# Ledger of designs, part 32: VHH binders against p49116

Target 1, 238 residues: p49116
Amino acid sequence: EGPLLSDTHVTFKLTMPSPMPEYLNVHYICESASRLLFLSMHWARSIPAFQALGQDCNTSLVRACWNELFTLGLAQCAQVMSLSTILAAIVNHLQNSIQEDKLSGDRIKQVMEHIWKLQEFCNSMAKLDIDGYEYAYLKAIVLFSPDHPGLTSTSQIEKFQEKAQMELQDYVQKTYSEDTYRLARILVRLPALRLMSSNITEELFFTGLIGNVSIDSIIPYILKMETAEYNGQITGAS

## First folded at step 18 (VHH)

Design mo6
Fold by ESMFold2, fold request of step 23:
Structure mo6 (fold): chain B 238 residues (1-238), chain A 119 residues (1-119)
Amino acid sequence: as target 1 above (238 residues)
Amino acid sequence: DVQLVESGGGLVQAGGSLRLSCAASGFTFDDYGMYWGRQAPGKGREWVSGISWSSGYTAYASSVKGRFTISRDNAKNTLYLQMNNLKPEDTALYYCATHTPGSWPEDYWGQGTQVTVSS
């Protein structure tokens, strides 16, 4: 048998909306985040091992891990997105909301803590200089997580995760043969992803979605989209 | 087609320096870490040095640390190895390499460039 992923799964190119506004606004942030979400879902959908699990399992896996995949995507695309600038704009908006007595101080503290966790995660990944191969395999490890409740085929999911782990290990060992610590340093970053709140991610990045729908509820529709419709969402028109 | 083409080898006296180049094509160079290996006469391949995609992380075999410097130029799709204070035991065929899903179960390797260090 061949590798879990192909070369096309390693390439992960995000394009930002045009034109870039003079000041970042909710529409620009939401469109940028939507492009990353669709790119991440297209990435997952294209994996033969994922396809082999069947539609019900596919939906369950992505519902369980979309926020982790999205967060890895934020770290991978942080420079292209100017993520630090986006997060600063969000922080300023939140502080204006408390100044105008629009949100509780406890809520804002909770959101600020998650923003700091996100920034710390992205900084740690940049410090390790994680490459496209490593990100692709970290995403695969996250996607094929057998310990989420309600999953079927958990034995097969676990086997795919083990294959992803072994292929990442092989890559790191070959590229950095005498650095016995790099793999461990990379893998210890993953638990932080489980601490990220999908609810807060939706509030930070997806407040502009029409209809007040959760990302969880639209996953089946995203996974069923035709390729041409995917391309329209990824490249955007607005 | 993936190609890795090494150059810059030659004959050099002990204590001298050489700079190796590896021109890469046929894959997305910036998505991957790269590494150098070498094969001395009658020996198997030995890993020499690796570098991350943006040069923020490097690693060296203990036998070359402090003497060799790995670098890359992503605009030129080129990997480099600066070799200083060369010793006769550095005599080998030097290869650049990378691993992609498409190379599985092996790596992509160049044909190599010969470095010969006279005693």
Scores: ipSAE 0.760, ipTM 0.919, lowest interface PAE 1.1, mean pLDDT 88
Fold by OpenDDE, fold request of step 23:
Structure mo6 (fold): chain B 238 residues (1-238), chain A 119 residues (1-119)
Amino acid sequence: as target 1 above (238 residues)
Amino acid sequence: DVQLVESGGGLVQAGGSLRLSCAASGFTFDDYGMYWGRQAPGKGREWVSGISWSSGYTAYASSVKGRFTISRDNAKNTLYLQMNNLKPEDTALYYCATHTPGSWPEDYWGQGTQVTVSS
């Protein structure tokens, strides 16, 4: 039996839209986010274990965890994306909405808290200096989570998750043998992902691009589309 | 093909210093943590030090803490080990290593470079 992931799954390279505008507009933010989302989902679908679960189960898994995968992707690609700048821009755009009285006080609080949580999570991951291997397997652990409601083949999903965990553990143990707590420090960050609202994430990063179409609704299409088609769509959307 | 080539070893007197280098190729260097190990005569492989992909985190064996410093240059795909205040018990074949999915269940490591510390 081979590893759950391959070398190709460790590489996670996001290509940002170019040129970067002087002012980060909603379109740029949404396009950037869209690219990350597609990259994340195509990453998932390229995993043999994922493919083995079948289309229905695959779709269900991605629907359940896309926000977590996306957030891990944000953390991993934070520098390339200039995430802090993007988040600041989002806040600025929100200020306009606030001035127009489009949001309730409670909603503003929720959104700002969400942005804070995103930033803190990414900062915490940066502080841990998580590498490509660790991110890949963290994403795998998140992807193959059997605890989401309505999933089929939960036993098999659990096995894949366990395999991911074991391989991550082995990696950390070999690389940092006398640091017995590194794995725990890494894994303890995962609960933060569950605290983040997928709806708010969708609103912040995708509403300007997909309009009234939900991420949930487009997931099956993203999983079926060819990579070349994705590239074409990104180019066409600009 | 993944290649790790160690260099910088040699004979040194106790209290002396050496700087080891490891040239890496055949994989995306900055996607992985790296580590140094050593194998002393008649002993098994021993972990010495590890470093994260961007050098934001380092770890050391208790036996070398305060004396050895691990570092890396991702632009050069090179791993380093600065060894100060060397002791005879540091005598070993030193090797750099990493783990990729392709290496599973084993690690990639080079041929090593010999470090000999005389009394």
Scores: ipSAE 0.932, ipTM 0.978, lowest interface PAE 0.4, mean pLDDT 93
Fold by OpenDDE, fold request of step 28:
Structure mo6 (fold): chain B 238 residues (1-238), chain A 119 residues (1-119)
Amino acid sequence: as target 1 above (238 residues)
Amino acid sequence: DVQLVESGGGLVQAGGSLRLSCAASGFTFDDYGMYWGRQAPGKGREWVSGISWSSGYTAYASSVKGRFTISRDNAKNTLYLQMNNLKPEDTALYYCATHTPGSWPEDYWGQGTQVTVSS
C-alpha cells in the first residue's frame, strides 16, 4: 500500500488570467476564482482514494467541502492571485451595492466579516508558512471528512482521512522533529474553514460569471469534465 | 529522479565553523520543507534542523540551537547549514533530506558530507 497522495497531488499551480487588468473587474475575479475552483475539484478527482468512493459519494463530498477546498486554495495561491488586491476589488464592488442601498446593514456586516475571515485565514496560513505538501494533505483531510450529513461510505472516508492525517503527521515530525506542536498549529486552522459561508463565498467570487447557477449544481459537471475541457476553459478565458 | 547532493564538510577544530550545502533536483523544491540530519558513527540518525518552504519557519535540535543556522535559496534549489562553534560531539555524516509522497515510506536524502570536529 502506498501513500494517499502522489507527487503530482502536491503540485498545485494556478494559472491566472492574462493579462491582469489595471482595474480588477468582476469578470476577472470570477474567472480567477473559477480556475481555482476547477483546479481544486480536479485535484480531488485525481486522487485514487477519491475515485474509489464512487461517483455519488464523490459528488457528495465535494458538495460538502468545496468551500473549504476553495478557501485553502485561496490561501495557497494567495500570492499568485494577488488575493489582497482581489479582495479589495471585491470590497470596492460591494461599495456600489451599499451606495445603492441594495443590502441590509446586517448583510453588509456578514459579507464584510466574511472577507475579513478570508483574509485572516490566508494571513494565518502564510504566517505558518505552509508548504505544498502540507496544503495537499490539509485539503485531503477536509475532503475526506466523514462528518458531513448524508454521506455514504463514511467508514471508508474516515479511513482515508486518517491516512491523510497520519501521513501529514509523519511529514511534519520528520521535517521538524523537535517541534512537537507544528502539526497542532497547522490542524487548528481547519475549524476556521467551517466558519465561512459557502453562500457568501459564492456571491463574492462567482456572481456574474455563472449567473444564477449555484456551485452546488455545477459540481457534478465539473467532476465529469475532461481535462482537455478544463484546459479549454482556461484557454478560452484568456 | 530526486537527487540531493551534500557538500561543505571537512575536518575542523573545536570552536570552528563550517557551512554545508545541499543541492536539490528532481522535485519541486519550494513545495517542500527540508531538513538536515546527521549520523555519528555507531549511532542512529539524528534530526538537526528543519526549514519551511519559504524559510518562514525554522526549527533546531536542542543540541545545536544557537550554534547552527538552517537556510535555503529556492532560486538555486539549495539548502544550507551554517555550523558555528562546532564541538567534537557534532562529528557525524550530515545529510539533507525531504519527504515527498514518492519517497514513501522513507525520505529522500543524499550520500551525506562528513563533518569531523577535533578536540
Scores: ipSAE 0.933, ipTM 0.978, lowest interface PAE 0.4, mean pLDDT 93
Fold by ESMFold2, look of step 18:
Structure mo6 (fold): chain B 238 residues (1-238), chain A 119 residues (1-119)
Amino acid sequence: as target 1 above (238 residues)
Amino acid sequence: DVQLVESGGGLVQAGGSLRLSCAASGFTFDDYGMYWGRQAPGKGREWVSGISWSSGYTAYASSVKGRFTISRDNAKNTLYLQMNNLKPEDTALYYCATHTPGSWPEDYWGQGTQVTVSS
């Protein structure tokens, strides 16, 4: 009946840890990434269409797409996060690991390729000047993906994805009516998200989180959190 | 409440220039692209120009490209349209607009400002 998202789903405000350390370190990077992860999970959980699918389907969807949502969040918040500085600090840590013989050459290649893909994705989104409306609906398209293995209710998920696509199309065509290529340029960026490795994202951004427990394993707990506890995790407040 | 208030219209001779402003309030201006439309007497609405949230992307109707320039000042929540080399065909009520989930399936738009171009 009404739109898939509300105006509150378009706003996406990330607050960085304070104070900024003199030198970026693993703890600062992990806290920053954790805030983005919880902001992204809160965003998804608050969507009425998502809530309507039920808890088991919710968990399955988020397990399948959390890395894609996180990567869209990185692109959207790249300036606020100083993402290029964070990635440079990660590269420096990798160089130190080479000097100490702590990583294999194959692993370093995999990690560097992932960093390059992430940087290219964020740069391509910046060149398109993607706004909050467009990001919100891209996240919805990614969240309501019916083609992940093991999903139930795939017909309903597909309907929600189609609605997200229609509402994004409507926005782009109204705002830029005679530019017939903007929607296509935006949508062709999405397949790159599935090339992002959740294992490497965990290594890059979440090494110090919860004793290195995988994000996949904690998703049911994140989705069940009370709203006040979410706000504490997003801001770092108790 | 979402409010879009246009100003700067008036009577101008062909070949002249005019600058329209649109003051926006009641929504997070920086989250959205904005656009200008116009409606001439006896005709339907015509899209004129759109601009992305940070001004990094702009688009123009073929009828105004090269003559009109869209811009925005996010610190002032204001959208602009600089119209140069005006033609009698540009005579219309000009309005600014945006689309949000809250406006769906329609847009928010203002009352408009009249631009009349005489020769």
Scores: ipSAE 0.755, ipTM 0.918, lowest interface PAE 1.1, mean pLDDT 89
Fold by ESMFold2, fold request of step 28:
Structure mo6 (fold): chain B 238 residues (1-238), chain A 119 residues (1-119)
Amino acid sequence: as target 1 above (238 residues)
Amino acid sequence: DVQLVESGGGLVQAGGSLRLSCAASGFTFDDYGMYWGRQAPGKGREWVSGISWSSGYTAYASSVKGRFTISRDNAKNTLYLQMNNLKPEDTALYYCATHTPGSWPEDYWGQGTQVTVSS
């Protein structure tokens, strides 16, 4: 078998809603996040190895890892998204909620801790100057994770993950051969993704568009969409 | 098609300087790290220097550290190698390279540009 990904899977270009408002609001944050989510799902759906696993396995896999893919996308697109500005606006909103709400302290604390973890992750990725090839294969490694509960075809998933790891290793060793530890430094960042709460990600980024449903409940619909429909959702067109 | 075209080589006296260029086409240049390699007559290929996609990270072989500087201009799809204080042992065919998914496990590289350093 040839390479796990093609050149089109390395390109990952997010287009933001325009114009960026002077004061960030829930609608702008949700639209921006939705575009990233659909870009990430389109990316995963376009991989031949993913397609080969079949629709039920695809749904299970993405439900298990969508938050990890989304978080990698946030890190990859942090500058384009002005993510630090978005997170600062969320923090300010939460601080106002503390001042006005006598009963919600524990949830707000949980959310603030999650924001800190997200900022720390994104900063660590920026310090390593992770490139498009590296991000594409990191996303493939988290997508093809065989150790999530409830997956079928785990032996084939593991083979695809091993291939992603080998191709990333080859890239890093050839491009940065004097930096003996670059691969290790990159891979050590991945465990933090498993600690991110999908529930809190939904509250931070998706509360205005999804209403009362969770992202994992809409995954089967998203994965069935045709390419033209994805393009509409990624750019905000119908 | 991926194409890498090196230029800027030539004959230079020891202690002199040269600047190599590598014009890239056929792939999204600013998504990938790039590197320079060289091959002296009768010797194997040697990695010289690498640079990340945004230029935020660079690396050098110990034999050239402090004398060579890698850079890139993503707007022009061009990779550079500034070579200062050249020594006769720097004489080699210099080539630029990249690794893309389409080239795995092999890399794309150019035909190279000759650098000859006289005493």
Scores: ipSAE 0.065, ipTM 0.596, lowest interface PAE 7.1, mean pLDDT 84

Design mo6
Fold by OpenDDE, fold request of step 28:
Structure mo6 (fold): chain B 238 residues (1-238), chain A 119 residues (1-119)
Amino acid sequence: as target 1 above (238 residues)
Amino acid sequence: DVQLVESGGGLVQAGGSLRLSCAASGFTFDDYGMYWGRQAPGKGREWVSGISWSSGYTAYASSVKGRFTISRDNAKNTLYLQMNNLKPEDTALYYCATHTPGSWPEDYWGQGTQVTVSS
């Protein structure tokens, strides 16, 4: 059979809101994050293997791994997004909450650590100089994770994950044949994704736009959204 | 259609230098790592060097390490191989290659450029 992904799945181009404001406000941050989230989910949706799992299973998978996909997207699009600047802006905005004593010391610590972990993860990925192919298959590996609770069709999910892993391995081996450790260096970064809180990610990037609506609750809607509608939204925001 | 066109090969004396070029088209060049391979007469294909999408990572075969340098210009969709201190053992058809999902199960590679190193 053919590969798990196609050439179209390797391309992952995020369009940022334009123009970039001098001061990165909450709205700009949330809009940027939302675009990345939508792009990531629609990327997943476009995979034939993903489609083959059915709507219920698809929704469950995305609910389980959206934070990981989003984080990989942040890493991949870090330069285009000016991620460091965004994170700095987020920290600045959080200062207001801190000054108002709205957050406990422990919560502040958790949030700051999360931001640090995000930055470090993205930096580590940049150091590895991960390309579009590798990112695509890393995303596939995290997407088709059979170890999430409550999933159906776990055997099939596992097969897709294995296929993703094998194809990534083959790619790395062919491209860098005498560096037998590159694959391991790449894969060893994945555990960092599991240590990141989806709740904190949601709070940092999405609070300004979705209010009290959770990412979990809107995932089915995003997955059903027409790509044309999404593209239109991007164009309209320019 | 994906095309890879190698150039820059030729006849050179031992200890000499050559710079190979590979012009790529038909795919998003900067989404992929690229690599050089070679095939000597009567031998199988051999991996020579690989480079990541933004040149942040490079790898070399032990046989060419310290002598060859792989590089790329993404703005020109071009892959390069600087070959210094060439040896007769480096005589081969050199080809550039990449792998995309669309190339499965094979890689894309060009027709190659002949490098001949005389004693």
Scores: ipSAE 0.933, ipTM 0.978, lowest interface PAE 0.4, mean pLDDT 93
Fold by OpenDDE, look of step 18:
Parts: sequence; structure tokens; C-alpha cells
Structure mo6 (fold): chain B 238 residues (1-238), chain A 119 residues (1-119)
Amino acid sequence: as target 1 above (238 residues)
Amino acid sequence: DVQLVESGGGLVQAGGSLRLSCAASGFTFDDYGMYWGRQAPGKGREWVSGISWSSGYTAYASSVKGRFTISRDNAKNTLYLQMNNLKPEDTALYYCATHTPGSWPEDYWGQGTQVTVSS
């Protein structure tokens, strides 16, 4: 019985659109986010355990946790993405919307709080100095969550999640033997992911590409897409 | 194939210093935490120190804390262990190690470098 993940699943390399514009427009942000989303879903798709669950279950799992996976991806790829700059740009765009009186006070507060949560989460992960191995297994734990409503094969999903947790635990214990609480410090970050609104994430990162189309609706398409085709197809599907 | 090659060991007097190096290849070095272990004569393997991928986090065994410093250069795929104020009890074969999913549950380690501390 082999491990849940392989070395290929530890590697998570995001390629950003090039060149980076002087002004980060909505299109650049959405394109960057789209690439990350695709990379995350493609990563999931490449896991044998994920494949073993079948297409319907796979779709349901990704629909349930795409926001969490995406957020983990943001944290992991924060440097490559220049996430701080992207978030600043998003805030600036939001300010413009505020000036145009397009948003209610309550909505503004909600969106700003979400951005704050994202920033805090990413910063917290950076402070922990999470590596590729740990990120991979954190994503696996998130992906194979059996507690989402409407899932089938929940027993198998739970087994995969336990396996992910076990392998992560082993890694952390071996690498940081005298730090008995590192695993706990890492895992306690996961609840923050579920406090984040997928709707707001969509609005902030994907509105320019998909308009009123939900990430939920395009997930089945993304999961069927080839790696070489995803950029053009995502923009065309909107 | 994952390869780890340790160097820098030798004979040193108590109170002396050594700097160990570990050259890593065959895996994405900056995706993994690394650690040093040692094996003294007649004893089992002992964890010495660990370092996170970007060096933002380090950990040490209580027996070496304050004397040893773990570091890494990701551009060179190299792990280091600066050992100061060495003691005879530090005499051991020192090895660098990592854990990849492909080797689960076992770790990768090199052949080691011998450190001998004389009284």
C-alpha cells in the first residue's frame, strides 16, 4: 500500500501571465486566478485516490472545497503571484466601485473583511513556513473532506483523508522531531478556510472572466480539460 | 534518484567547531524540509536538527541547542550544519535526510560524514 501522494503531487508550480502589466487590471487578476484554479483542480485530478472515487464524486468534492483549495494555492503561490500587489489592486478597484456607489455599506464591509481574512491566512501560512510537501497534504486533507453535504462514498473519502493526515504527521515528526506541536499549528489553520465565502472569492478574483457564471458551474468543464487548453477554454466558457 | 552527500566531518578537539554540508539532488529541494541526524557508536539514529524549506523555521535537539546551527542554500541545493563547542558526546556519523512521498514511510539519507571529538 503506497502513499496517497507522490513527488509529482508535491510539485505545485504556477505560471503567471507574462508580461506583468504596470497596472494590474481586472483581466490580469482574473487570468492569474484562473490559472491557479485550474492548477489546483488539475492537481486534484492527478491523484490516484481522487480518480478512484469516480467522476460524479470528484465533481462534488471539488465543488465543495474549491474555495479552500484555491485559498491554499494563494498562500502557497503568494510570492510567485505577488499576491500582496494583486490584493492591493483588488482593493483599489473596490474603492472605485465605492466611489461610484455601486455597493452597500454592508457589502463593502463584508468584502473588506474577506480580503483581510485572505491576507491574514496567507501571512499566517508564510510565518509557519509551510513547504510543498505540507501544502500538498493540507490540500489533500481539504479535498478529501467527508463532511460536505451530498457526498457519496464518504467512508472512502474519510479513509483518504486519514491517510493524508497520517502521512503529513509522519513527515512533520521526522523532519521536526522535537517540535511536537508543529502539526497542530499547521492543522489549526484549516478552519479559517471554511470561514471564507466562496461567493466573495468569485467576485474578487473571477468576475472579469466568468461574469455571472459560478465557479460551481464550470468545475465539471475544468476537470475534463487538458492542461494545454485550459486558459483559452475558460475564457470562452464565460 | 534522490541523492544526499554529506561532507565536512573530521577529527576535532573538544570545544572545536566543524561545518557540515549536504549536497542534495534528485528532488525539488525547496519543496521539502530537511533535517540532520547522527548515529553514535553502539547507539541508534538520533535526530539532531530540522529546517523548513525557506529557513523560516528551525528546530534542534535539546542536546545541541545553542551550539549547532542548521541552515540551507536552496540555490545550491545544499544543507549545512554549523557545529560549535563540540563535545566528545557529539562523536557520531552525521547524515542529512529528507522525506518524500515516494519513500513513505522511510526517509532518504546519505552515507554520512564522520565527526570525532576528542577529549
Scores: ipSAE 0.845, ipTM 0.934, lowest interface PAE 0.5, mean pLDDT 91
Fold by ESMFold2, fold request of step 23:
Structure mo6 (fold): chain B 238 residues (1-238), chain A 119 residues (1-119)
Amino acid sequence: as target 1 above (238 residues)
Amino acid sequence: DVQLVESGGGLVQAGGSLRLSCAASGFTFDDYGMYWGRQAPGKGREWVSGISWSSGYTAYASSVKGRFTISRDNAKNTLYLQMNNLKPEDTALYYCATHTPGSWPEDYWGQGTQVTVSS
């Protein structure tokens, strides 16, 4: 009967591998992205409403939305990650691959369009100055999406999403009472997340670390990991 | 415990200025937007102005827009309200506030600082 999330779910602090190398490389990008992924999965797993749905439903929800959740995490952590620098390094690598005739022109165009969409999404979120409360509730709205195929308990998932929407609305209305459009401006950004390709996200951020294993395949294992293992993956320690 | 402590109120003549401060503690100040409200004698609470976590987004009640400026210093966990060209109708107890999951179903509020504008 209380809030969907607690104060601990608003906290979302990413620590980067230190120091940032003079020349960005696949190891740094993959480690950074892995830390964000594990932080995002730990966040989702710790929500009581999520836990209440059961393991099969949890796996199905995260498989359906991990890329959207990861993309929200990129936007939230763009400054601490130096995301613009990471994307610039990836673009330079793609330019070299064209010159060496290693990738098709169609694939390069597809990847560059995805990078542009990601940059635009992150910029739009920064322009709205989205805070930790707002990000936490946007992530909850994305996580509790009842319209994904193959889900069980869709009625309960819909109720949790509606609760997240109501609590976000309450926050925005209280903080910015005479700005009646802020909520709509925030929510209009969410459809862009469905345009982001999970396979391109894997190629951009996870190629060196995962070795052709899809994130979709490892999600059941990530969700079952012990807390100590999560802490190691989030911080990069042991 | 969450604490919000306002200061800087006082008696001023119409047309004058005051700067209010709100010292915040007991929560992660940088994760949340903040707002000022006021309560005139015999009236309910009225929202005055809100500010986003990094100051990139601000909003004002129509009654104070152009005269009041909200700001924050995250290094000092402090919220401010610069009040210019004050009018007698601005007389109220001014309080700072925030909403967190832990404050539900209400907000955290300070005790307030009195602003009295004579004419």
Scores: ipSAE 0.796, ipTM 0.930, lowest interface PAE 0.9, mean pLDDT 89
Fold by OpenDDE, fold request of step 28:
Structure mo6 (fold): chain B 238 residues (1-238), chain A 119 residues (1-119)
Amino acid sequence: as target 1 above (238 residues)
Amino acid sequence: DVQLVESGGGLVQAGGSLRLSCAASGFTFDDYGMYWGRQAPGKGREWVSGISWSSGYTAYASSVKGRFTISRDNAKNTLYLQMNNLKPEDTALYYCATHTPGSWPEDYWGQGTQVTVSS
């Protein structure tokens, strides 16, 4: 049996909207985030193991882990996205809302903590200098997580996750043979993803574009979206 | 097709220096970590050094720490190994390598470049 992923799954190139505005507006942020989300989901969709699980299971998996995949994508694409600038813009927008007394103190705290967690996670990943291969397999590990409630085919999902873990381990061991801790340093970053609220992520990155529509509700449509449609949207928006 | 072409090897006296180069093609160079290995006559392959995609992380075998420096230029798709204070025990065929899903279960590596250190 071959590897879980292929060379095409290692490549993860995000195209940003163009031109970048002088001031990052909500639309630009949402568009950028949407492109990343679509890229992430279509990445998952392109994996043969993912396809083998069936549509219902696939949808359930993505619903369970989209926030984690998205966050890994943010980390991976942080430079091309100018993520620090995006986050700063988000904070500025929040400050305006705060001044207008639109948010409760508790909500402000939650949102700010979430932004902090995102930034810290991305910074930590940057410090580890995670490459495309490692990101791909980290995303696979996250995607094929059997511990989400309500999943079917959990044994198969677990098998795929184990395969991802083993292949990542092999890669790290071969590339950095005498550094026996690198794999552990990478994997210990994953729990941070589970601490991040999908609702807050959705609010910060998607509310301006999607409105009151939840990411959960659009996941099936994204997964069914033709690649050509996606590419067309990217080129048209650039 | 993935190609890795090593160069820069040669004969050098103990205490001397060499700089090896590895020209990479056929894959997205900056998506992968790279590493150097070596194989001495009659011995198995030995890992020498590894470098992450953007050079933010490097690792070295204990036998070469402080003497060898791995680096890369992604714009040139080139991997380097600066070898200083060479010792006779460093004599080996040096090769650069990487692993992609397409190389599974093995890695890609070049033909290597011979480094010979005389006492």
Scores: ipSAE 0.933, ipTM 0.978, lowest interface PAE 0.4, mean pLDDT 93
Fold by ESMFold2, look of step 22:
Structure mo6 (fold): chain B 238 residues (1-238), chain A 119 residues (1-119)
Amino acid sequence: as target 1 above (238 residues)
Amino acid sequence: DVQLVESGGGLVQAGGSLRLSCAASGFTFDDYGMYWGRQAPGKGREWVSGISWSSGYTAYASSVKGRFTISRDNAKNTLYLQMNNLKPEDTALYYCATHTPGSWPEDYWGQGTQVTVSS
């Protein structure tokens, strides 16, 4: 009956590939994003409540929310990743591609709109100065969402989400007692995560890493990895 | 394991100033927001001010707004409270605090430092 998370779940440290290249390139972006993805999956897998749901439910849950967890990770790690610089480089590449490619601009427009939404989300989180506790519990709320289609055990998932909400509320109310609006300001950011496209996230950050297999399809294998393999993927060490 | 040690309290006349410090150890200081609370003699605990992990967000009780300034130095694992224009009703034991999953259902808080404001 203890807290949903432990102190170890609040810690979330991303290590960037070293050294920083003179000019950002696809390999640096993909390696950085891969480290964040594996850090996020390791985080989710280590939660006792998540483990208690069983392997099939774990897979279904992460398939439904991996992009939301990844996007929260991007916001949390935006400074260490130099995310705004990465996104600016991607926008410049897309604008150069429109000069050469006369095919439909609808895809390019969709990708640029997604980048703008992502930047807006990250800026709004930075303005709120969201801390490690708050991010951990926002990720838990996103992870234990019972309303995704195809889930089983939705009653238990809902109970875990309610527990995450209660514990986040307790933290915010204790830390900022007379600012009764901080919790609401934090929580109203979450719907924007559902508007983020996993396909576009894959195009922006994961070009060619896994081949043409979607991250959704590899989730069961990522969740089964041994901890030493995770640490290698998170840090790039062998 | 977790240790919060307050200092800087004392006796001061109304209208005066004090600066409180809180040395923190035993947890990852910059993962969490911190807050100051106070407890007047024979009364319950009152929240005073809170600060986010990087100082980008601060909040104050209406009774201290404009007079108190919360700050932190993450390199030194130290929380501060600058108290100006002190009033007799500010007399209290002042403590720093944080909430982590490990402190559930309570908070970690220090033993406090006494601030006494004479009229």
Scores: ipSAE 0.736, ipTM 0.912, lowest interface PAE 1.2, mean pLDDT 88

